# Miniprotein binders against q5jf28, part 26

Target 1, 318 residues: q5jf28
Amino acid sequence: MERERLIKTVEAILRGAGYRVARLDLKGSCFDLVASRLFLLLFIKATVNIDTITEEQAEDLKRLAKFFKASPLIVGLRSKSGELEEGVVYERFGIYALRPETLYDALLNNELPAVFAERGGLYVRINGELLRELREKHGYSVNELAQLLGVSRKSLLNYERGEQAVSLDVAIQLEEIFDEALAEPIDILRAKVEADLNVKPETPLEREVFERLKKLGLGLVKVKKAPFNAISTEDDIRLLTGIDERKTRSTIKRAEMVAEVGRIVNSGGVFILEKTKAEVVSEVPLIPKESLEEVKDADELIELIDKLKKEIKEKLFS
Below, E stands for the ipSAE of ESMFold2; O stands for the ipSAE of OpenDDE; V2 stands for 0.75 times the mean of E and O plus 0.25 times the DockQ between their complexes.

## First folded at step 14 (miniprotein)

Design n5 (at its last look DockQ between E and O 0.87; V2 from the best seeds 0.79)
Fold by OpenDDE base, look of step 14:
Structure n5 (fold): chain B 318 residues (1-318), chain A 102 residues (1-102)
Amino acid sequence: as target 1 above (318 residues)
Amino acid sequence: SPEELEKKIEELERKAEELAEEIFRLLEEAYRLGNPELIYRVARLIYRAMFLLFRVEYLAEELRKKGDEELLKRAEELLREAEKLIEEARRRLEEIKKRLEK
C-alpha cells in the first residue's frame, strides 16, 4: 500500500512538473518510473526504504541512466537509520536518494537541495573561491576564521579549495558571518554516474540471441532488472529487446511496459522468442528467433519490425 | 493493552489510506481544471497533506515497534493537520470551479 502511494505521488509530481511519464508495474525492476522533459530524462526507483534497493538493481539503474544520458534517482521515505529528512540528498550505490518533498521542491519550486548526508552527519559543498574572497574582504586570516568556526586551518584551506565538504553547522555559521549564500546546490536532475555496459547474457537463449544480433551489427547492453533483457543499438537505432523462450502473460505485460518506456526514451521495442508466431503487442513485435536468420543487418531487422507493425495496423482498421 | 494499541494503529493507517484516496481524487480534479497558476496553489496544499500522511504511516510503524503513546499523539496531530489541508484544498477547488463556470 505505502509503496503504491509513494509511486503515485512521485508520478503526480513529475506530471505536475510537465514531464512525460511511464510507470512500470514490475516487481523487482531497477526503476518504477521513467520521465522526460525537454533535455532531462530521469529513471526513478521508488522505494519506501532506500536500503532495500539491491546492488544489482542499482547497477542496472546506473547502466540505463548512463546509456540513455539520463539521471538515476531513488525516491524514498526511510532508511535503516530512520526517516529521511526533507531537503537532504542521500546516496545508495552512487545514486542520489531523496524524499518526495525534496523532489517536489526541485521540480516545481526550482529549489535544488544543497544538503547531503554522509557518514557522520549532514554536509554541504560551498563555493571555495567565494569563501576565500569573502574571508579576505572581511579582513579575516585563515587562522582567525578557522578559530571562529571551530575548524582546523587545514580544513578551512580545504574548504577554500573545494576539496572538502563543510558540515551543515559550519556552513550555517559561514552564511551568518558573511550574510551570503555559500552552499552549492546538488543537481539531482543531472547526476553523473559510472556504469559497466559490458554485462554478459545470463541464459543460453540470451547468448544465442546476442550472438545473432551482434552478427547483424548491433551493440548490446544487458539489463537484468527491467521489462526488457537488453538494449540493442546501432548508431541512432535503439531497441528495447525482450528475450523469452515462449509467449506468456508475463511476455505480454513486459511488451506493454516496453512500449510505454520506449515512448519516453524515444526507442523501439522488440521481443525475440525461441518459439512464437510473429505478432505485435502494443506496437511491440514478438518475433521468432528464426526471423533473425532471414535478416542480413540491423536495417533489415528494423524494416521487419516496421512491416509487422504496419500489417497489424492494417488488419485492425480493415 | 497491546491489543488496544494495535487497534489504534490500524485506525490511523485506515484514516491515512482514506485521506490518501481523497488526495488523489483532488489532484486529478485540480489537473482537469487546466489553469496552471490556480492548480499550483491547490496542488501545493494537496502535496503537503500527502507528505504528512507518509509521516503518519512512519509514526504508526514506529509505534508498533516501540509502543510509545507519544508517537500516537504525534501521528494523530499530523493526521488532523492533513485533514485541514485537504479541506482547504477542496474549498479552493470549489472556488476555482465557480469562477470558471462564470
Scores: ipSAE 0.776, ipTM 0.917, lowest interface PAE 0.6, mean pLDDT 91
Fold by ESMFold2, look of step 14:
Structure n5 (fold): chain B 318 residues (1-318), chain A 102 residues (1-102)
Amino acid sequence: as target 1 above (318 residues)
Amino acid sequence: SPEELEKKIEELERKAEELAEEIFRLLEEAYRLGNPELIYRVARLIYRAMFLLFRVEYLAEELRKKGDEELLKRAEELLREAEKLIEEARRRLEEIKKRLEK
């Protein structure tokens, strides 16, 4: 109930800010929402307690974000330590985590957060060059300002060099003294993440399908915790690629999710099954693995996908 | 007393769920009007209420761990504030709808 309300709230914030949004209904997925507006793309994992995210989920979230040049984000309400604070950015596995109020402020009030949590308390990064300029303009020596703030001379020099974040208390004092914005905002909408894009196939069928796709000239980025098994890519081609032994209810639901995600990330979708007749679910083709032997390269695979989609549309509207 | 406290917690959660459903209905209605400038203050009230309900849920969880009368009173105050915000949002939304009919 609480998690459902959290996801609905995040979705509402995104849509209210003009984002196109797709919501997943897939247990264990590395993300619950993907949203796009202009040049911004967000992959969001919504979880009441941010400490329940697994390393596997976090790594896949970062893989998707890196591949799509998107910002990954965790939106939650509490951690193992208690309730998350509004306006504070937390981190788990290198992914920013924050409350829905903080997301609301960023998207609907254009107010990015500046405070982050680390071991030892709450901190702010400041514009060190501006701090030095303001100190000199107001006639303070390094020692005089350090004494006023209750910090060491060495710490103040580190602040001015941009080598050390200040405590929240010091940040507040600095803004009171100089009456200027010194805090550097945290760009949660364009977060930079690193991820290892080389992940092994999980099954013999995946290995076989990946090898056939590679022969067609497609690169592959494997993911474990998503409605698709990989992203198949070559130049401007991007296919959210599912792999199953047979069509099940789960396969159909995943194809529907792939269609929705594909709309947001401007990518096609395909499911490759060990045993099936060719068909289309929500504009996502489900094809037998043997169809990969019938095409000679990535362009022909795209043509096959487009042909199947057009044939289904003609049947529906004829 | 433990049984009486649990009944009060369940009542808080029931009311919060009822208000949450109303919140999403009102927000959908507001955005359907398609004029962000007219509805932005109404939407702000609705979002404030949403956020208060998350606080109520947290306090309900804490109440189950620690039977604390002050936490119960705080949760009830937040719930009343959320209810007030939603009633004000409803009234303002109806006024906006009437203006657009003209």
Scores: ipSAE 0.753, ipTM 0.910, lowest interface PAE 1.0, mean pLDDT 90
ESMFold2 (binder alone), look of step 14: mean pLDDT 78; pTM 0.756

Design n6 (at its last look DockQ between E and O 0.29; V2 from the best seeds 0.00; counts 0 for: pae O 1.7 > 1.5)
Fold by ESMFold2, look of step 14:
Structure n6 (fold): chain B 318 residues (1-318), chain A 102 residues (1-102)
Amino acid sequence: as target 1 above (318 residues)
Amino acid sequence: SPEELEKKIEELERKAEELSEEIFRLLEEAYRLGNPELIERVARLIYRALFLLFRVEYLAEELRKKGDEELLKRAEELLREAEKLIEEARRRLEEIKKRLEK
């Protein structure tokens, strides 16, 4: 109930801010929502307790974000230590985590957060050059200001050089002393993340299909915790690629999710099955793996996909 | 006493869920109007209520761990505030809808 309310809340915030949104219903997925607006793209994992996200989910979320040049986000309500604080950015596995109120402020009030949680407390990055100018304008030496704030001289120099964040208490003291805003916002909408894109196939079928796709000239980014198994890519081609032994109800549901995600990330979709007749589910072709031997390169694969979609479209409208 | 507390916690959770369903209906109605400037204040009230309900749910969880009368009072206060915000949002939304029908 609480998780459903959280996902609905995040979805509503995104829609209210003008985002196109796709929502997943897939247990264990690395994301629950993907949303786009203008040049912004967000992959969001919504979880009541942010400490329940697994390393595998987090790594896949970062892989998707890196590949699509998107910002990954975790939206939650609490951690193992208690409630998350409004306006504070937390971090799990290198991914920003925050309350829905903080997301609301960023998207609907255009106010990015500035406070982040780290071991030892709450911190703020400040405009170090402005700090130096204000210190000199008010006639403080580095030693004098450091003593007033109760910090080391080394720390104060690092603050002015932009090399170290200040504690929240020190940031408040500085803004009281100088009557100036020094805090620098955290751009949660354009977060940069690092991800290892080299993930091995999970099954012999995946390995076989990946080898065939590579022979067609497609690069592959494997993911474990999504409705698709990989992203197949070459030049302007992007295919959210699913792999299954055969068509099941789960396969159909995943294809439907791939179609929805694909609309948001401007990517096609395809499922490669060991046994099937060629068909289309929600604009996503399901094809037997042998079809990969009938094409010679990525362009011909796209032509096959387009042909199948056209043929099914004609049948539905005739 | 423990049984009476659990009954009160269950009532808090029941009311929070009921209000949550109302909140999402109101929010959908507001966004369907397609006039963001006109609905901005209404949406603010709705989101504020929604955020209060998340805090009520957290306090309900804490009450089961530590049956604290202060926590119960706080949860009940937040729930009442959410109810007031929803009633205000509903009133304003109905006024907007009537204005637009003309």
Scores: ipSAE 0.769, ipTM 0.915, lowest interface PAE 0.9, mean pLDDT 90
Fold by OpenDDE base, look of step 14:
Structure n6 (fold): chain B 318 residues (1-318), chain A 102 residues (1-102)
Amino acid sequence: as target 1 above (318 residues)
Amino acid sequence: SPEELEKKIEELERKAEELSEEIFRLLEEAYRLGNPELIERVARLIYRALFLLFRVEYLAEELRKKGDEELLKRAEELLREAEKLIEEARRRLEEIKKRLEK
């Protein structure tokens, strides 16, 4: 119940902010929502406890974010240490984690959070150049200001260089002393993440399909915790690629999800099966792996996908 | 008794769910009116109420773990605050509808 409410809340916030949103109902997925507005793309994992995200989910979430030039986010309510605070950015596996309140403020009030949690404390990044200018303008030496703040001379010099985050208490004292905002906002909507894009296929069928798609000129990004098994790419071509042995109810549901995600991330979808008749589910072709032997390159594969979509559309309206 | 405490926790969770369903209905209704400026004011109350319900559920879970009656009182207070915000949002939404029908 609580998880479902959390996802609905995050979806509502995103829609209220004018994002196009696709929601996934896939247990164990690395994301539950994908959202797009103008040049912003977000992959969101919604979880009541942010410490329940697995490293594998986080790595896939970062991989998707890096590949699509998107920002990954975790939206949650709690951690192992207790309730998450509003206006505070947490981190799990190099991904920003925050409350739905903090997301609301960022998206609907244009108020980015400045406070982050690290090692059980609250910290702020400050404009170190501005701090130096204000210190000099008010006639404080480095030693005088450091003493006033209860920090070391070395710490103050590191603050002025932007090399060290400031405790929230010291940041508040600085803003009170200078009557000026020094806190740098955390751009949670444009988070840069590192990810390994060179993950190997896990199954024999995935290996076979990957080798065939590579022979067609496609680059492949394996994803483990999504409704698709890989992203197939060549230049501007992006295909959310599902790989299954047989058509199941799970295949159909994942194809529907791939269609929804594909509309948000401006990407096609295809499912490649060990054995199937060619069909289309929610504008996503299900093709037998043998169909990959009939095409010479990625363009012919796209033409095959488009032909299948057209033929089914014509049959539905005939 | 532990059994009486669990019944109170279940009642908090039940009320939080019922209010959440109402919140989402009100939010959908607000968005259907298509006036962004009027919607924003109502939506702010709705979201604030929704966020209070997350805190109620947290307190209910902590109450189940600790058995602290102070957590129960706090959860009941937050629930009452959420109910007031929802009622105010409903009232404002009805006022907006009456203005758009004229």
Scores: ipSAE 0.748, ipTM 0.909, lowest interface PAE 0.7, mean pLDDT 91
ESMFold2 (binder alone), look of step 14: mean pLDDT 79; pTM 0.770
ESMFold2, look of step 15: ipSAE 0.723; ipTM 0.894
ESMFold2 (binder alone), look of step 15: mean pLDDT 78; pTM 0.749
OpenDDE base, look of step 15: ipSAE 0.225; ipTM 0.623

## First folded at step 15 (miniprotein)

Design ko (at its last look DockQ between E and O 0.01; V2 from the best seeds 0.00; counts 0 for: pae E 13.3 > 1.5, pTM O .793 < .8, placed apart)
Fold by ESMFold2, look of step 15:
Structure ko (fold): chain B 318 residues (1-318), chain A 102 residues (1-102)
Amino acid sequence: as target 1 above (318 residues)
Amino acid sequence: SPEELEKKIEELERKAEELAEEIFKLLEEAYRLGNPELIEKVAKLISRAMSLLSRVEYLAEELRKKGDPELLKKAEELLREAEKLIEEARKRLEEIKKRLEK
């Protein structure tokens, strides 16, 4: 299928650029790939048609990116309007979207894109300070240059103040007139996004577990479209936290994905189940919710998690 | 004073961010050379520098909570050490580039 080919292509690009990568197989997830290279961290949703990402997926992707100080990214091939152009950055829900070729150029050829799509066409942000210097050096008034470019005086002032992007055609004209590079690249690898981290629990079990975790001193960042239900955090503690009523094949698969993601984002994982015996799946403990009553704070929860992993490792390899 | 301390904390964070940006540029350049064995020493220097910058960020958070002058002195020391490692990494990367050109 075309989507599977896309995901494999993006994974290959990332690994070829030296990123450590985890690929997820979870329908409806807000991301398909998470990748890191030291302080660079990317959460990527790969989708053939970029307009199929839902608002809930996009908001969760932004929550993860904001929490982990990562750059969220949509990689795709088409929109509802047609094929995506190479070297052009699109935007959905405040997240950059682009073709895999554009990602390849950024990571492997050091060629960040500069052109973005907006209603009305293709645009470029330019160095407005340099534009003003060049205009004055060449003896143009604001009105004279604006007339030459076919734009309003107000628009030209906005360009010089960095408050408005120019059309691609105007950018080309400016470079022809002044013989200088004016385009500002778009840093798709360190995008900063805004997200509302205050999302309510979805179920009574989640509410109960969140309340218990809060009593331990942990903050919670709830997500809806990920292999985990929340990120539990205090100081340097970060736990990708799953919640289920019982252990199922889905629970095991999500725990495996949490382990992989956790290695990339340098975070622990835990699943809290309504009733179960304590066990460990791929370094991720599955514990009954009653275990939260056996610890007094976040540090003791981490100690419990570490002890369980150590005890099960010793049994398996003794 | 609380206002003067916050300005110093902001300076620490700004400098750490600037050094982190330099690290990203060096890593990008090193990875483009495409020879892991040749860049191994550069990568180790950069990794140590990144670790020091992470400690500076942590100390900045603690400074806001506690205001301890010893934490400020330690953070400034770590910044200087990170900067030295970054410069050494830059020098070694330039040496590698010259060798590959033969």
Scores: ipSAE 0.000, ipTM 0.190, lowest interface PAE 13.3, mean pLDDT 85
Fold by OpenDDE base, look of step 15:
Structure ko (fold): chain B 318 residues (1-318), chain A 102 residues (1-102)
Amino acid sequence: as target 1 above (318 residues)
Amino acid sequence: SPEELEKKIEELERKAEELAEEIFKLLEEAYRLGNPELIEKVAKLISRAMSLLSRVEYLAEELRKKGDPELLKKAEELLREAEKLIEEARKRLEEIKKRLEK
């Protein structure tokens, strides 16, 4: 399966589940899809081989997810070790990775996966309190049950404390012994990730723009592998911020993507250029950096953006 | 023969490609119609069919490496299953089109 097919498949699954979806056509982006439904927001990297994601892409994906209170996901088919299994959660750089089918089951069947792959084995997290209660109810000592499962006493105690995941084989044996589901589902739709939001600007122009936006009261989250260069934020204000030296075909394409992503994540878009005339591309203003000197605060910047959007609508309908 | 095996692998890959293209046409049509029920039903069938096609492609690669005739039979079975799912999707699409035209 080609990457394009995989993206279309994942898009279909998300739309079928009632998500609003924006798709990116940006090579090297940290995400290919963003999807929203009610209180769920997903940033999805689609890759046939999950081991092709770079650390830089993964870090940006986690930054976006943390900032927007979204779940990051990798959707793929294969790894370096072979085909991914259905119903199994993999991990790359602290991001859950899974097959389209596993995503389908989670979104459309409300069946969250319980099995995860680690270090070449399959594991399950068990409800440790329930395990203890069942062990005691059936009259097993820790030693007797540990011996029956072929595990150490220490391992069984760690399972009962929820401090250690159980091998899939031992989990199956436990469910067979007690005739009860013990496996804890993995909430892939609400994955919490850690990320450093304090990334420095990479270019002199980005530094200049960041300094000016900070003087306007905006906080900035630098993103490297997206159609925008940063997220600018103050209270309820969120701007997907592109920064370019000049208007190019790439600027136009990225502005179109920023418009689509912005609709999903309820955020505006702006491109700040070193040299441009003020214009709007796909409802995203392109403004010269000098325009930032004309505004006093973030509210005046938003007013400028909205004014530019309005003036262009009036010109298109006049 | 190795040459006969390679031809069969190429046929599997070609067939998987053709089925994938058909799936995307059905998906595009479902989106064009904008019917949420249709999109859901088609997405379900597409997901399952794409799973099967992915497995066919994997089996084709493994077959090329190992030369195991059992992998070929399994791949052919998965293709037939995918074809059935696509045909079901097509029928559902046509049923909904007929309802929207009335």
Scores: ipSAE 0.243, ipTM 0.685, lowest interface PAE 1.6, mean pLDDT 89
ESMFold2 (binder alone), look of step 15: mean pLDDT 80; pTM 0.761

Design o1 (at its last look DockQ between E and O 0.56; V2 from the best seeds 0.00; counts 0 for: pae O 2.7 > 1.5)
Fold by OpenDDE base, look of step 15:
Structure o1 (fold): chain B 318 residues (1-318), chain A 102 residues (1-102)
Amino acid sequence: as target 1 above (318 residues)
Amino acid sequence: SPEELEKKIEELERKAEELSEEIFRLLEEAYRLGNPELIERVARLIYRALFLLFRVEYLAEELRKKGDPELLKRAEELLREAEKLIEEARRLLEEIKKRLEK
């Protein structure tokens, strides 16, 4: 299967589950899809081989997910070790990775995966309190049950404390012994990730723009592998911020993608250029950096953005 | 012959691609109808068909590696099942359109 077909399939699954979806056509992006439904927001990297994601892409994906309170996902088919199994959660750089089928079951069948892959084995997390209760109810000592399962006493005590994952084979044996589901589902739709939000600007122009936006009261989260260069924030205001030296075909395409992403993540978009006339592309203003000198605070910047959107709308309909 | 086997593999891959393109057209059409409940019903059929087509492509790759005639037969069976699901999804979409135009 080609990457393009994988992305289309994942987009289909998300839309069929009732998500609003924006798709990115950006090579090297940390995400290919963003999807929203009710209180769930997903940033998805689609790749045939999950081991092709770079650490830099993964860090940006986690950064976006943390900032937007979203779940990051990798959707793929293969790893270096072989094909991914259905119903199994993999991990790359602290991001859950799974097959399209596993995503389908989670979104449309409400069947969350319980099995995860670690170090070439399959494991589950179990309800350790329930395991203890069942063990005691059936009259097994810790030693008797550990011996029956072929595990150490220490391992069984760690299972009952929830401190150690259980091998899939041992989990199956436990469920067979007690005739009860013990495996805890993995909430892939609400994954919490850690990320560093304090990334420095990469170019002299980005440094200049970041310094000016900070003087306006805006917080900045640098992103490297997205159609925007940063997220600018003040209170309830969120701006997907592009920074370019001049208007190019790439700037236009990135502005279009920023508009689409912005609709999904309830965020505005702006491009700040070293040299441009003020214009709007797909409802995203392109403003010269000098316009940041004309505004005093973030509210005046938003007013400028809204004025530009209105003036261009009036010119298109006049 | 190995050459006849490769031709059959290429035909499976081609048909799986053609059916996938049709599925995506049907999905786009379902989304344009804007009714979530109807989209869900059509989507269930289409996604089942997509998963069958993924299995067909996988079996085609395995068939190229192993040359096992049983893999070919299984791929052809899955392809026929996918075609039926796509046809059912198309019929359902047409029925939905006729209901929305009334």
Scores: ipSAE 0.169, ipTM 0.591, lowest interface PAE 2.7, mean pLDDT 88
Fold by ESMFold2, look of step 15:
Formats: sequence, structure tokens, C-alpha cells
Structure o1 (fold): chain B 318 residues (1-318), chain A 102 residues (1-102)
Amino acid sequence: as target 1 above (318 residues)
Amino acid sequence: SPEELEKKIEELERKAEELSEEIFRLLEEAYRLGNPELIERVARLIYRALFLLFRVEYLAEELRKKGDPELLKRAEELLREAEKLIEEARRLLEEIKKRLEK
């Protein structure tokens, strides 16, 4: 119930900030929410204890974020070490993690966090050039200011060069000494992440479908922990691509989620099945793999998808 | 005493769930008005209450582990504060709706 409350809270914050939001209900997924506003796109994993996120989930979350040029986020309440502090940014697998209060402040109060947790405590990045200017204006040598702050000369030089973050205590002292904002905010809304996009198909059916899609001119980005198996892409074409042997209840549920995600990330969806009759679930066609032999390129595949969607729309309104 | 403490913890958790349900209902109502500037103070009260409920849940878990009576007092204080914030938000939302004459 605490996790559900957390997800609902994050969704409410996003909607209150004007984001379009899709919420997923898929156990083990790399994200629970995807949200967009104008040019901002967020993929969010919400979990009470941020240390329960698996490596596979984190890598897929980063793959999606990199592909869609989105910011990945973990929103949580605790770690293995205890309760997360509001206003503090944590990091797991290269992904920022923070409390819902911190997200609320960023989105609804336009106040980005500046404090982050690192081995050894809480730290702040500061404007090193401004620090140097303020030190000189106040007549401090490097040695004098270092002594005043209780840090080494080397550390102070590193602060001014932008090569080292300051402890939270030192940041507070600097603000008191200079009465000037030196802290640099952490842009959790436009975080860039590194991801290995080279992931192999998990099954023979996936391999077969991927090869057929490649023959149509589509590139593929495989993911493991999402409602879809891959993203099929060619220039302006993006398809959240699911693969199953047959239509099941799970297939239908995943197609519904693909439709919702696609609306947020401006991408189409398709499920390619080993055995099925062509149909449409929530604007997402389910087609047999043989249909890929009936088209000659990506444009014709899109035409097939659009045709199927049009036919279902006509049936519903006739 | 351990049995009595567990009963109090369960009551805290039950009440927190009841209040969270009311919070989401009020948020829906506020956002349905479609005027962010007008409901800004209402939303602020509601989110503060919601964040306090996460703290209550955390304290309930710590109580089960540690049994510290001071944690119980703190959790009950936070719960009462959340109730107060929800009531104030409700009152303010009703005033806004009357001003809009909807």
C-alpha cells in the first residue's frame, strides 16, 4: 500500500506540474511512470526502498532514457541505510534517486535540489569561478580561506577549479561568509546517462522477428524489463515492438500499456505474434510474423499498421 | 505492552490509509477545477499532509523494530498534523468553489 501511495503521489505531482503521464502496472518493469511536458521527458521507477532496484531494471531504464533523450529518475523513501533525506539527490546505477518531496519542490516550486549524497556524507557542487572572484574581492588568500573553512589548500584550489564538490558544512560556511548563492543545482529533469544499447534477442522467435524487421530497414534497440521487447526505428519511424507466441491475457495487458507509453513518447506500437489473426488492441496492432513478409520496407509496415487501425475504428463507429 | 503497541501501530496505519484516500480525492477535486493559480494553496496543504503520512508509515515500521514509545508519540503528532492540514485544505477548497460559483 505504501508503494501504491508513492506511485499515486508521483503521478499527482507530475500531473499538477502539467505533465502528460502514463502509469504502468507491470511487475518487474524498469519504470512505473513516463511523463512528458513540451520538450521534457521523464522515465520514473518508483520504489519504497531504492536498493531493491535490480541491475537489469536500471540498465533498461537507462537504455530507454538514452534512446528517447529522456531523464531517468528513481523516486523512493528509503535505502538500505535508512530514510532518504528530502532535498538530497542519491544515485543508483548512474540514475538519480530522490524523495517525492524533492520532486515536488523541483516541479511545483521550481526549486531544483543542490545537495547530493556520496560516500562520506552530503556534498554540494559550487560555482568555482564565482568562489575565486568572491575570495579575491574579500581579500582572502587561498591559504587564509582554506584555514577559515578548515579545509586543505589543495581542496580549496579544487573547489575554485570546479574539480571537487564541497561538504554541506563548507557550503553553509561559504554562504555565511560571502552572502552569495554559490551552489549549483542538479538538473534532475535533463539528466544524461550512459547505456549499452547492444543487447541480444532473448528467444529464437525474437531473433527471427528482429532479422525480418532489419530486412525492412528498421534498427532495433532491445529491452528486457518493459511491456515491449524492443524499439524498432528508421528515421522518423518509432515502434514500441512486442513479441509473443500467441495472444494471451498478458499480451493484451502489455499492448494496452504500449499504447499508453506510445502516446507519451510519440511512438507507435505493434505486437508481432507467431500465431494470430490480425487485430488491434488499444491502437496497437497484433499481427502474425508472416505479415512482415507481405511488406517490402518500413513505410509499408507503417501503412499496414495504419490500415488495421483505420479498419477497427470504422467497425466501432459504423 | 508489545501486544498493546502493535494494536496502536495498526491503528496508525489504518488511519494513514484512510487519510491518504481522502487526500487523493481532494487532489482530484482541486485539479478538476483546472486553475493552478487558484488552487495553489490547497494543493500545498494536501501535499504536505501526504508527505507527513509517508513519515507516519516509516515511524510505524521503526516502532515494530525498536518499540520506542517516543516514536509512537511522534507518529501520532504527525498524524494529527496531517488531519489538520486536510481539514484546512477542504475548507479552502470549498471557499474557492463558492468564489467561482460552480
Scores: ipSAE 0.775, ipTM 0.916, lowest interface PAE 0.9, mean pLDDT 90
ESMFold2 (binder alone), look of step 15: mean pLDDT 82; pTM 0.785

